# Designs tried in a protein design chat: VH-VL binders against q8ixk2r445to577. Part 4

Target 1, 133 residues: q8ixk2r445to577
Amino acid sequence: FFGMLQNKGLTDYCFDYNPPDENQIVGHQVILYLCHGMGQNQFFEYTSQKEIRYNTHQPEGCIAVEAGMDTLIMHLCEETAPENQKFILQEDGSLFHEQSKKCVQAARKESSDSFVPLLRDCTNSDHQKWFFK

## First folded at step 1 (VH-VL)

Design ab5 (framework fv_axatilimab)
Fold by OpenDDE, second read of step 2:
Structure ab5 (fold): chain C 133 residues (1-133), chain A 122 residues (1-122), chain B 107 residues (1-107)
Amino acid sequence: as target 1 above (133 residues)
Amino acid sequence: EVTLKESGPALVKPTQTLTLTCTFSGFSLSTYGMGVGWIRQPPGKALEWLANIYWNDDKYYNPSLKNRLTISKDTSKNQVVLTMTNMDPVDTATYYCAHRGTYYKSGYFDPWGQGTMVTVSS
Amino acid sequence: DIQMTQSPSSLSASVGDRVTITCRASQDISNYLAWYQQKPGKAPKLLIYAASTLQSGVPSRFSGSGSGTDYTLTISSLQPEDFATYYCQQYYSYPYTFGGGTKVEIK
């Protein structure tokens, strides 16, 4: 699967990554932004290694969850996907992080009008449902 | 057993800065997942969340008060400090610090300190 | 911000009564809801978290239910020590917000 990764509950919002330096794409948080389909910021790939890959830049980035965190951070992809970069996109639309056993949920960013994907306990909320568009 | 205790001035004048210290035991802010939050309650009114701080020094503030609030920790002393600038009589309240969960952003509080009453008056 | 509307603001009940308190969020908070009990001059005490999980040491007469925007705290049989003010709190997103409180008084 590839394209825009859109949330069901937070209507018209998609995964978005916009690093300040296109030559150093790791270390920043993945956010949610209105789905616009422009540029490369909203194109992601769900790979056979269960990665959510940001491959519009070199080196390629893969979404990871750092220890103790509930945010999605861009790391470099590895030949073999590390455990903290493995996600399961379920048929029901839930996006499950294997290592934390949490689900990705659309949420408001602290002290901001912006939104971010965060790890939360898995529910049947539409804010935890995602689909590629 | 986890315990927390608030300390600071009982009286502050308008425009002054309030500094409150939370001293805790039974856990450490060097431990993964640990956090401390501040909540206040005006007399006879509801609770209001102020700020959280975590073991990794991640900090969160109530946006309505963020420009006035600073939260910090001293792990070696098991203390968390909250400063609030430009105090006003409307800020008169009991201020609580509380332990927050074992997982990052488990946003309920348990246990709480006994609270310290802060009166803002000229 | 997510507004938490708690109802009723106060109620009178007798020992043995079934008491129900409601909390409504301005948006879906996905069960990230806690309930607290507060007695005069004391700090709040956690009763329920994750909408329906009873905190350790809390009597089984307390229970939480609900989903989406609507949540309920129930005391199946009110005891003398249960007369207090109760608050709900969402932690779905920052800033965390509390309900206005429900004072449970003796009839």
Scores: ipSAE 0.000, ipTM 0.624, lowest interface PAE 11.1, mean pLDDT 91
Fold by ESMFold2-Fast, scan of step 1:
Structure ab5 (fold): chain C 133 residues (1-133), chain A 122 residues (1-122), chain B 107 residues (1-107)
Amino acid sequence: as target 1 above (133 residues)
Amino acid sequence: EVTLKESGPALVKPTQTLTLTCTFSGFSLSTYGMGVGWIRQPPGKALEWLANIYWNDDKYYNPSLKNRLTISKDTSKNQVVLTMTNMDPVDTATYYCAHRGTYYKSGYFDPWGQGTMVTVSS
Amino acid sequence: DIQMTQSPSSLSASVGDRVTITCRASQDISNYLAWYQQKPGKAPKLLIYAASTLQSGVPSRFSGSGSGTDYTLTISSLQPEDFATYYCQQYYSYPYTFGGGTKVEIK
């Protein structure tokens, strides 16, 4: 699967990554923003190793969640996907983070009016359901 | 069409704090990818980038001036404010605000405001 | 910080001449370079971005080329309205840095 990773509950919002330092793709938080359909910052690939890859820049970035944290951050992709970079996209649209046993949920960022994907206990909420468009 | 205009004091005394306001139209800083930068130009010298602020409230500062600079936005008023502390005569320059490009890796500026001249003197 | 060295610092040319301005980065900037035109008493105006892409509305006599560390702005057949100072800017990494400028004076 590849394309825009859109939320079912926040119907107009997609995964988005626009790194602060234009020459550094790692260490920054993934956000949610209005789906614009223009690719680039909103174009992701779900791989057979359960990675969510950001392929618009080299080296390629892979979304990760560090142990004990709930934010999705960009890491460098590795030849063999580490556990903190593995997400199971389930049939019902849930995006399950294997290492933490939590689900990715669309949520409001506390410091602003922006939205971000965060790890939360798994529920049947539409805010935890994602699909590629 | 996008327009920006700077406002602030024309004269500042050494050690004082400078506050400049950029008022813009034709875009919103609530819109994805939008940003505003501040650039200055001392008389007869090159352009120097100072700071950027983006739609998501991310802020970047020139490291040589970071301890003196604060950038903020008021999206409801279409304004960006730059504050610079401990002004010195060498900070005498024309200060510009400018619209930052909308796409990833678009660190160029277009359009620019008309600029506001700030003279630092006792 | 990435240093941008621009040459020449000034030049005089006649209408119809080909003018070439050079900008050199202290490291590879992967074409993340913009060119601006500034007329006396006015704000800079974007001419070119991504080293070679003309901004909408800019006359085709302006062109940009180069890669890696060396970039050029060329004005074919200089016109009277091209009297100005030209600046290059890298946006490969923060802090963004500008060249020293090239003043083009029409004879």
Scores: ipSAE 0.006, ipTM 0.571, lowest interface PAE 11.9, mean pLDDT 86

Design ab6 (framework fv_axatilimab)
Fold by ESMFold2-Fast, scan of step 1:
Structure ab6 (fold): chain C 133 residues (1-133), chain A 123 residues (1-123), chain B 107 residues (1-107)
Amino acid sequence: as target 1 above (133 residues)
Amino acid sequence: EVTLKESGPALVKPTQTLTLTCTFSGFSLSTYGMGVGWIRQPPGKALEWLANIYWNDDKYYNPSLKNRLTISKDTSKNQVVLTMTNMDPVDTATYYCARLYRSSGYPHAFDIWGQGTMVTVSS
Amino acid sequence: DIQMTQSPSSLSASVGDRVTITCRASQDISNYLAWYQQKPGKAPKLLIYAASTLQSGVPSRFSGSGSGTDYTLTISSLQPEDFATYYCQQYYSYPYTFGGGTKVEIK
């Protein structure tokens, strides 16, 4: 699967990668932003290795969660996906990060009106349900 | 050069609140991936992690002590403050602050440590 | 919480000896393991992170290995300045936990 990765509960928002420094594409946080249908910063690919790839820039980025953290950040893709880059997209739409045993949830960024995907304990909340559009 | 230094009282009475300040130089807590943690060591015992604070103000506490610990930062002053309530003689230890380094997102190991400050809890 | 078990708690060695210290995690920590050296009265010093990566400035006689739950720190030829207590630490998940330490003493 590929396209916009949209949230069921936060219905107008999609995964978006918009790094503030164009000379350092990896290492920044993945955000949620209004879905625009134009690809670019919102175009992701879910691979058979359970990666969420960002192919818009070179080298290709893969979403990861570092140990003990709850934020999704962009790392370099590897030939064999490391465990911190593996997300299981379930049939119910939950996006399960196997290494942490947590689910990706749409959440408000602290002290702002911005939204970000964060790891949270798994629930059946629509804010933890994702689908490709 | 990166340096960290702990400051606070050397003697605390049981039931009092301990406040420790970590003052650092050579890096900023506004930098992506940067953090500061607190670790303690009772005399002759092992290291025990207490709390971490990161550039984005994310805070993590040791669950065994969570109800007693508060960590905060003042990025403009290059300071991190740890507060621990209801001190007990078993809390007697050397308290360290240390930098969490994350170049390109990896890793959260404590790469540079302060010299430590000894806190004795007694009546 | 992830329990970190170090063995041995102490060992006696001579200059030139190969020293091996073991650290076992109660669950898979995916190489998120650091090793620290602490000399009496001093703060710990980072030796190794990510299980096997030497911190800059650390002598090559120190090496880390292992994966999953079992990790080792090896000193290939012990020097006088290496008599110290060594700690492993996992940073895979919160709370961060340290091993009980291994004291390397002169024989």
Scores: ipSAE 0.006, ipTM 0.546, lowest interface PAE 14.5, mean pLDDT 85

Design ab7 (framework fv_axatilimab)
Fold by ESMFold2-Fast, scan of step 1:
Structure ab7 (fold): chain C 133 residues (1-133), chain A 122 residues (1-122), chain B 107 residues (1-107)
Amino acid sequence: as target 1 above (133 residues)
Amino acid sequence: EVTLKESGPALVKPTQTLTLTCTFSGFSLSTYGMGVGWIRQPPGKALEWLANIYWNDDKYYNPSLKNRLTISKDTSKNQVVLTMTNMDPVDTATYYCAHIPYSSSRYGFDYWGQGTMVTVSS
Amino acid sequence: DIQMTQSPSSLSASVGDRVTITCRASQDISNYLAWYQQKPGKAPKLLIYAASTLQSGVPSRFSGSGSGTDYTLTISSLQPEDFATYYCQQYYSYPYTFGGGTKVEIK
């Protein structure tokens, strides 16, 4: 699968990565933003190694969650996908982070009206259901 | 700067519950990315990781011991508490708590407490 | 679980010797490896993180190298205070696992 990664509960919102400096594509948080249908900063690829790749720039970025953190951040992809970069996209649309055993949920960013994907305990909520468009 | 100290009983009888407290200074578990882990070491044996807790109350347990372990924090008191049920003589060990820093540099446990020896015997 | 195999389990060395300790992971751990030093009766001390980054305040005679599954700790010129047990640890995935330790003893 590839395309825009949309949320079922927050229906108009897609994964979005727009770093402040294009020369430094790693280390910034992945956000959720209104789906625009044009790919670009909302284009991701789900790979056979369970990675979520950001393919707008070279070298490609891979979404990761560091141990103990709940935010999704951009790292450089590695030849063998590390555990912190592995997400299982399940048939029900759940996006399960293998290392933490938590699910990606659409949530409000603290002290802001912006939305972000965060790791949360897995539930059957539509805010934890994702699909490629 | 960062210091941690373990406290708890030195002697526990088989089947009892062990409660250990880690009191720390030099950081806060309200700080983004910060965490505290528990590690134990039986006499003359290797280190064994038990559990981690983070600023967001996220918790991880060693699967071999998960049904026996509970980790919690009191951010205002700078304390992390580990509870282990159904103690057995094989659980005799020195128990350590250790700091986990926020870092994009792939950090491990950077500062450790002095350890507290727990003996399990009748 | 990721198994960490450390070798040798013990070695005897003299002051001034070059000491090499090896740690092998059962799968690729992408440099999420730390090395600790433990002296008798004391807590472990972090020496190296991210496989090769020296912790602040640790003497430059200590160095780490390796990638993938194979990692090495080197002490270029052993000092009296370096006689201790050394442990590797992966923090790539839960559960965190440690090697069995390498005891560096006086020859």
Scores: ipSAE 0.007, ipTM 0.585, lowest interface PAE 11.9, mean pLDDT 87

Design ab8 (framework fv_axatilimab)
Fold by ESMFold2-Fast, scan of step 1:
Structure ab8 (fold): chain C 133 residues (1-133), chain A 124 residues (1-124), chain B 107 residues (1-107)
Amino acid sequence: as target 1 above (133 residues)
Amino acid sequence: EVTLKESGPALVKPTQTLTLTCTFSGFSLSTYGMGVGWIRQPPGKALEWLANIYWNDDKYYNPSLKNRLTISKDTSKNQVVLTMTNMDPVDTATYYCARSGKYYDSRGYYMDVWGQGTMVTVSS
Amino acid sequence: DIQMTQSPSSLSASVGDRVTITCRASQDISNYLAWYQQKPGKAPKLLIYAASTLQSGVPSRFSGSGSGTDYTLTISSLQPEDFATYYCQQYYSYPYTFGGGTKVEIK
């Protein structure tokens, strides 16, 4: 699967990676922004290794969640995907993060008007359902 | 409504340091994806990008003005300051600050709202 | 640095004319291209970003197209308020660079 990764509950919002330096794409938080339909920095690929890859700039990035954290961060992809970069996309649209045993949920960021994807206990909420467009 | 306004001296002597302040309203530089840039335009010439500063304090400078530029922000005052050392008559230009980056649009860091500009003349 | 070559440097046109302005990047900029309008004595105004997306409030007679290294701004039916200088800008890579400008003058 590839395309813009859109939320079923927060219906106008897509995964978005907007680094401040186009030549340094790793280390920053993945956010949610209004879907613009043009791919670019909202274009992601779900791979056979269960990675969510960002290929718009080089080097390629892979979404990861560090131990004890709940935010999605862009890291360098590896030849063999580490556990913190593995997301199981279920038939119902849930994104299950293998290492933490939690699901990706669209949420409002504290002290902000912004939305971000966060790890939360798995539920059947539409805010935890994602699809490629 | 988003507004930006430049302030600073209208006349600078050669070798002096120029300090320009951009004061803005209607947005915050603490918001993810927000930035402010400085652009200049010599009389009758094209636009030239000088520097950008972002919400996370990342700074970028035009390498053609190597070691002359410093950009900083005071998020609590809604201000961005540009300092340019060793001014020369060729630096005579209108200096603009502009909002770069988007909370509501992630397509990159173009300049969506510009200040009115402030004319800086460098002469002895 | 990415060089932006804009053509023509100036043109004369009449109200109702179709005007096209071209911008060429020295390397692929992946649609990270904006167009600005500047009237005499005024600050530039954003018209188009991401090569083809109109900024809110900009009249539909303005359109952008292109990909890779070659981009075009089109004004389908020139109006009196459109006489201005137009600039393209790449925001793909630092330093950000502008084209030399195209001055659209009345015949």
Scores: ipSAE 0.000, ipTM 0.565, lowest interface PAE 11.4, mean pLDDT 86

Design ab9 (framework fv_axatilimab)
Fold by ESMFold2-Fast, scan of step 1:
Structure ab9 (fold): chain C 133 residues (1-133), chain A 122 residues (1-122), chain B 107 residues (1-107)
Amino acid sequence: as target 1 above (133 residues)
Amino acid sequence: EVTLKESGPALVKPTQTLTLTCTFSGFSLSTYGMGVGWIRQPPGKALEWLANIYWNDDKYYNPSLKNRLTISKDTSKNQVVLTMTNMDPVDTATYYCAHRYSGSYKGWFDPWGQGTMVTVSS
Amino acid sequence: DIQMTQSPSSLSASVGDRVTITCRASQDISNYLAWYQQKPGKAPKLLIYAASTLQSGVPSRFSGSGSGTDYTLTISSLQPEDFATYYCQQYYSYPYTFGGGTKVEIK
């Protein structure tokens, strides 16, 4: 699958990666922003190796979560995907992070009006359901 | 094993352009995941990251110096070149190149070259 | 930019002492932190990465701990070869930034 990765519960919001500039492409948090339908910063690819790739830049970016953390950070893609970059997109739309045993949830960023995807205990909430559009 | 060595002028005049070359062995910048970074250290001060270049020619620059820095590679010669324009006495430092892997989770530098001292003076 | 505040800037210690050096980030860096040792006239040497993972070949008396914004490098029993300047580095976000360094001097 590929396209804009949209949330079922927060229906107008999509995964978005908008780094400050080219020399700050990696290491920043993935956000949620109003879906605009134009691809660009909202275009992601879900690969057969269970990666969520951001490929508007080279080298390709891969979403990761470090051990003990709950934020989704853009890393550089590696030849062999590390465990922290693997997400299982399930039939019901859940996005399960294998290493942490948690699910990606649309959440309001604390002390902010912005939204971000965060790791949370897996529930049947629509805020944890994702689909490509 | 992996080794790197910096070369360039020991003395640069204010307003001139500095060109430094990093020559390495034990890896290739055509190999997936390989990269080289440049770091400098003014006398008695802390380390300051300047730029990274990777196997696929992707480049990253310190934003405070981006308009003055250019990094490039010559894969056939096992070399990475850093240029810095409009040199000022405050740019006097030991300049290091260092090996790194691509991927932000591997953002450490290892090993480092021995460093080359650059003095900016009239 | 993420600012790295390292303390103390210098300390005096004797062989056999337990030495602790702290590094504080201006924001959460999620354990994307490395520690380097630099001896006079030499290039830095990697000691620890990912906040707590010891680099191969580095003596077990070195250890790293911490999370979020606060990190510590500990030398459990200082040896003569450990007198050096130590630097922390965050690699959570570009630009990569280093602490100001901690010089460990003989007492």
Scores: ipSAE 0.005, ipTM 0.535, lowest interface PAE 15.2, mean pLDDT 86

Design ac1 (framework fv_axatilimab)
Fold by ESMFold2-Fast, scan of step 1:
Structure ac1 (fold): chain C 133 residues (1-133), chain A 123 residues (1-123), chain B 107 residues (1-107)
Amino acid sequence: as target 1 above (133 residues)
Amino acid sequence: EVTLKESGPALVKPTQTLTLTCTFSGFSLSTSGMRVGWIRQPPGKALEWLANIDWDDDKYYNPSLKNRLTISKDTSKNQVVLTMTNMDPVDTATYYCARIYYYGSGSYKFDYWGQGTMVTVSS
Amino acid sequence: DIQMTQSPSSLSASVGDRVTITCRASQGISNYLAWYQQKPGKAPKLLIYAASTLQSGVPSRFSGSGSGTDYTLTISSLQPEDFATYYCQQLNSYPLTFGGGTKVEIK
């Protein structure tokens, strides 16, 4: 799958990654932002190794979960996907992180009007349902 | 050859609704990745993006226009229509439609533009 | 919204001059930047997309460079037909925004 990874519950929001400058393309938190339909900073690839890749920059970025952080960050892709970079896109639209046994949920960032994807206990919430557009 | 042409009224009165039509040839809005957008330019001022519509009928609007915009398409007629409500003299501008082409690697460009249509808002 | 600031607002130049126009984004735009040329009474014409890629049919004297927040359009040897207003545009995120324009006029 390729495209913009959109949330079912937070219907106008997509996965988004826009690094502040060229020298810090990795290590920043992945955010959710209004879907713009242009691809670009919202264009991701779901691979056969269960990675969510950001292919617009070199070196290529892969969405990763740091242990104990519950946040999604951009990391460098590796030849063989490490467990913290593997997400199972399930038939119901859940994005399941097997290593932690948690699901990706759209959530409001503390003390702000911005939204971010976070790891949460898996539920049937539409805020945990994702699809490529 | 790709062509786009805007049509609509040259004069609208304050508070009225403006309807503009973009008629194009040389491409189809049924093609995956294809989009058409509207841009305006007041006399002597900068370009301002208004709205986009894509092959899947997804619509995007400039929020600074305070929800006055509606964009729609008729793929079989090769037309995109923009409606703008509550016109004001400050909305006097040349209105352009343009093709937005996806050229790969998540990148887009406004590669062909219509000639523009001048809309004057006055009493 | 991403604010696009162009400098200078206008410049006077002679045929044969090297002209440099700068565009600064209020946040990183990952090279999703286009440059347009507009002559009086005409629609904008795409010159450069993806910050540095020349549109088909555009003369090689036009070039784009930059990354992150800072981008530059260069005309290596100005020709009579190049007197126009130039605009940058970010295509990284909505709303799409343009710079204020740079008018290149005869000295």
Scores: ipSAE 0.000, ipTM 0.554, lowest interface PAE 15.6, mean pLDDT 85

Design ac10 (framework fv_axatilimab)
Fold by ESMFold2-Fast, scan of step 1:
Formats: structure tokens, sequence, C-alpha cells
Structure ac10 (fold): chain C 133 residues (1-133), chain A 120 residues (1-120), chain B 107 residues (1-107)
């Protein structure tokens, strides 16, 4: 699968990677932003290794969650996907992070109008349901 | 083994509506990430993007021409259609359809182009 | 709308010459830039996408570089088949916009 990774509950928002520092393409937080339909900074690939890849620039980035954190950050992809970079896209649209046993949820950033994907306990909320378009 | 080909009238009178059809093979516009666009080029002038349509039927138009343009697709026939209303002699150009790359949106395969002349 | 200013509008060169064409965006486009080659009477051909990635089948003498607002297409050793008009295009935002073109003519 590849495309824009859109939220079922927060319907107008897609995974987006647009770091503020153009000189460093990895190491920043993945955000949610209004879906624009052009791909580019919102174009991701879901691989057979259960990675969510950002390949629009070299080096290739893979979404990861650091131990003890709940935010999704862009890391360098590795030849063998490490556990912190593995997400299971389930049939119901849940995006399950294997290492933490939590699900990716669309959430409002505290004291902000901004939205971000965060790891939360798995629920059957539409805010935890994702699809590629 | 991707091909695209434009078809439509070679001559259009001022104020008439132009209808162009892009017929393609070697890919499907139902495939996630696929897009087809229309670009025109007046004789001796630069390329001008007109419209894009994607796998989800989302449509994008050049705002300078949006009130005149309609883009549609028929996925089962592998066709994309562009209509442009109220044609004027300044719209005389070669019209191209092209496939946009799934990842970067660059036009990686182009049709041969069809020349449309607008005159009385 | 993002305006693409391409320079020079035309240049004369000889086979074996190094040719440089520049493209400037009116705002940052994050490397969402493509270069096309167009020969007389023919459709454009994609040479480079994502500012610096060479399209399959394109000779290695073509290269792209740049970031932010300023981008460059270089032909390291011009060949007879390279006499053509070159266009840059930004793909960062709609509407998609092209540069004015650079005609590379034989001296």
Amino acid sequence: as target 1 above (133 residues)
Amino acid sequence: EVTLKESGPALVKPTQTLTLTCTFSGFSLSTSGMRVGWIRQPPGKALEWLANIDWDDDKYYNPSLKNRLTISKDTSKNQVVLTMTNMDPVDTATYYCARAQYKYGSFDYWGQGTMVTVSS
Amino acid sequence: DIQMTQSPSSLSASVGDRVTITCRASQGISNYLAWYQQKPGKAPKLLIYAASTLQSGVPSRFSGSGSGTDYTLTISSLQPEDFATYYCQQLNSYPLTFGGGTKVEIK
C-alpha cells in the first residue's frame, strides 16, 4: 500500500512530514495536516516488513517510536526493520505498534490547534482508524 | 510500456467548447497514487499546466482557468476527458496529457500532443 | 501561485561544452522540482525528478542540484542530441507551474 494515510475520525487530516529544518530530513516529529491530495510530504509507503516509509527524499525515512515515548518520529530505515519501526495495519483500520502494544491515534496537540499522531491504548475509536487513499 | 494519446478537434471557433480525450494503456487510474494531467503549449511558448485528476477522482485546476475547465475520468475505458469552455484565439496550443509519477507527481510519460487552433 | 524564473532564456553551445541552466522559485519548494527536455515537434521528456534524481534511461551527463528556491540543471559534456529546450517545474503546490524554458542552440 502506498498513498496518503488518512484518519477515519479526523476525516480531513493525513500523515504529514514537513520538518522545519530543510537541512535535516529525519529526526523530527510526524504531524497531521489537512489532506491536499498531491502526495509529496503526505505520501507514505506501507511495506511487507510493516514499515511506514517516507521515500520522497534520500535517505529513506521510516516512522518510529522511541522507548517510553508516545510520539511518532522519522528515523532512518534499516535493512532489517527494528521493532520500534513496525506497525500492523489491521483489517479494521487500526495501526498497531507491535513493540508498545498500542495504537496510533489522531490527537490534538496540547494547548494548540495542531494535530499529531500519538500512541494510545487501543480502542475502537474512529480516531484510531487509518486508510491509504 | 506506458502509452497515452490525445484526441479531439483540430479546429475550434471562438466561444465554442473544446473537448479532448486522453486514452492510455500500461497503467490504471484506479491504482493508488496514479494521476493524469493536462498541459498545453502555445506555438513557441512555454508549458502551462491545466488540470490533474487522481485515482480517487480528486480534481485540481489551474485557478486562472478554473471557471472554464472540467476534468473527468472513465477508469473502465482508461480515459481522461478535459473540457474547456469559451475558447479564444489565445487558447491556440498543442494540448498534452501525461501520467504523473505515483511518488513525486512529475510527468514521466506524455502523449504526442494534439494541436488545437482557435480561429473563425 | 509559485512563479518559476528560468535563466538563461537561450544559450549557444558547442558539442563537449558544460551547460548550466538555473531555475528560481518565488518561494521554497522543498526539492519538489522536475526537469524536462523538449525537442522540436516532440512532447517533453522527463530528465530529473525530486531535484536531483535521474530518470531511468537518461544519460549520466545530466545532473540536477539545488535546494530551497534555487535549482540547477547541468549537462557535463553536451552531445548533438542535447540541443533542445529545457523546462523546470515545481510540484510543491497547486497550481503546478513551469519555468519559461531555456533553448540550447548549436554555435
Scores: ipSAE 0.008, ipTM 0.576, lowest interface PAE 13.2, mean pLDDT 86

Design ac11 (framework fv_axatilimab)
Fold by ESMFold2-Fast, scan of step 1:
Structure ac11 (fold): chain C 133 residues (1-133), chain A 123 residues (1-123), chain B 107 residues (1-107)
Amino acid sequence: as target 1 above (133 residues)
Amino acid sequence: EVTLKESGPALVKPTQTLTLTCTFSGFSLSTSGMRVGWIRQPPGKALEWLANIDWDDDKYYNPSLKNRLTISKDTSKNQVVLTMTNMDPVDTATYYCARVTYYYKSSGPLDYWGQGTMVTVSS
Amino acid sequence: DIQMTQSPSSLSASVGDRVTITCRASQGISNYLAWYQQKPGKAPKLLIYAASTLQSGVPSRFSGSGSGTDYTLTISSLQPEDFATYYCQQLNSYPLTFGGGTKVEIK
């Protein structure tokens, strides 16, 4: 699958990666932003290794769980995907992080008007349901 | 976190040129689909859209003011600058910058706004 | 240019009231319409876009409807924090134009 990774509950929001420097594709937190249909910062690929790749700029970036945190960051892709970069997209739309046994949820960033994907205990909430458009 | 903040002079004399800077964080104008716009509001009056600049450096101006307005960006500094020539007391207003998300075939809404900067034009 | 006519220019209401504000475009705008809330001394806040889509974090008591040239913002049960001025904006074509605003005042 490839395209914009959209949330079912936060209906018009998509995974978005807007690095501080156009030449730097790693180290920044993944956010949620209004789906604009233009690709680029919102274009992701779900791979057979269960990675969510940001491949608009080489080298390829892969979404990873930040060490010790519930936040998602951009990391360099590896030839063999490490466990912190593996997400199982289930039939019900859940995006399950196998290493932590948690699901990716659309959530409001504390003390902010912005939204981010965070790891949370798995529920059947629409805020934990994702699809490629 | 997305933030925008306007800066510029609080007082401008008639016939002078106004220069306002919008400094933002949490997004980039190198990102496809992103725009930054300028809006003003005279005291007690409605909102008036002035100009947009997008990720591809395309510029859009309110035609009633086009000959007076120039919008530019410095993507590396996360800044957008609006210049307005020949200021008049009727241009007294609070000036806002805002982020604009692009939707296919239309302009997107203004989803994050700066706090606004009051510009008074008087002799 | 597309002219946006907003009505009423002001209204007085009590907490718990249903409030309806209308916005009429001088030509069809294909649902490319946003609604904003502005409190005194503050920047506007986006409430609704694409005529009927709620911005994330906006209470469900706010709803938008309409098509073509005629659009409506409804607040189903007015709360104290809802006393503000509301603006519509067409996003269909440049120049982008706003309505004249509707001030919702406490009765």
Scores: ipSAE 0.000, ipTM 0.509, lowest interface PAE 15.2, mean pLDDT 85

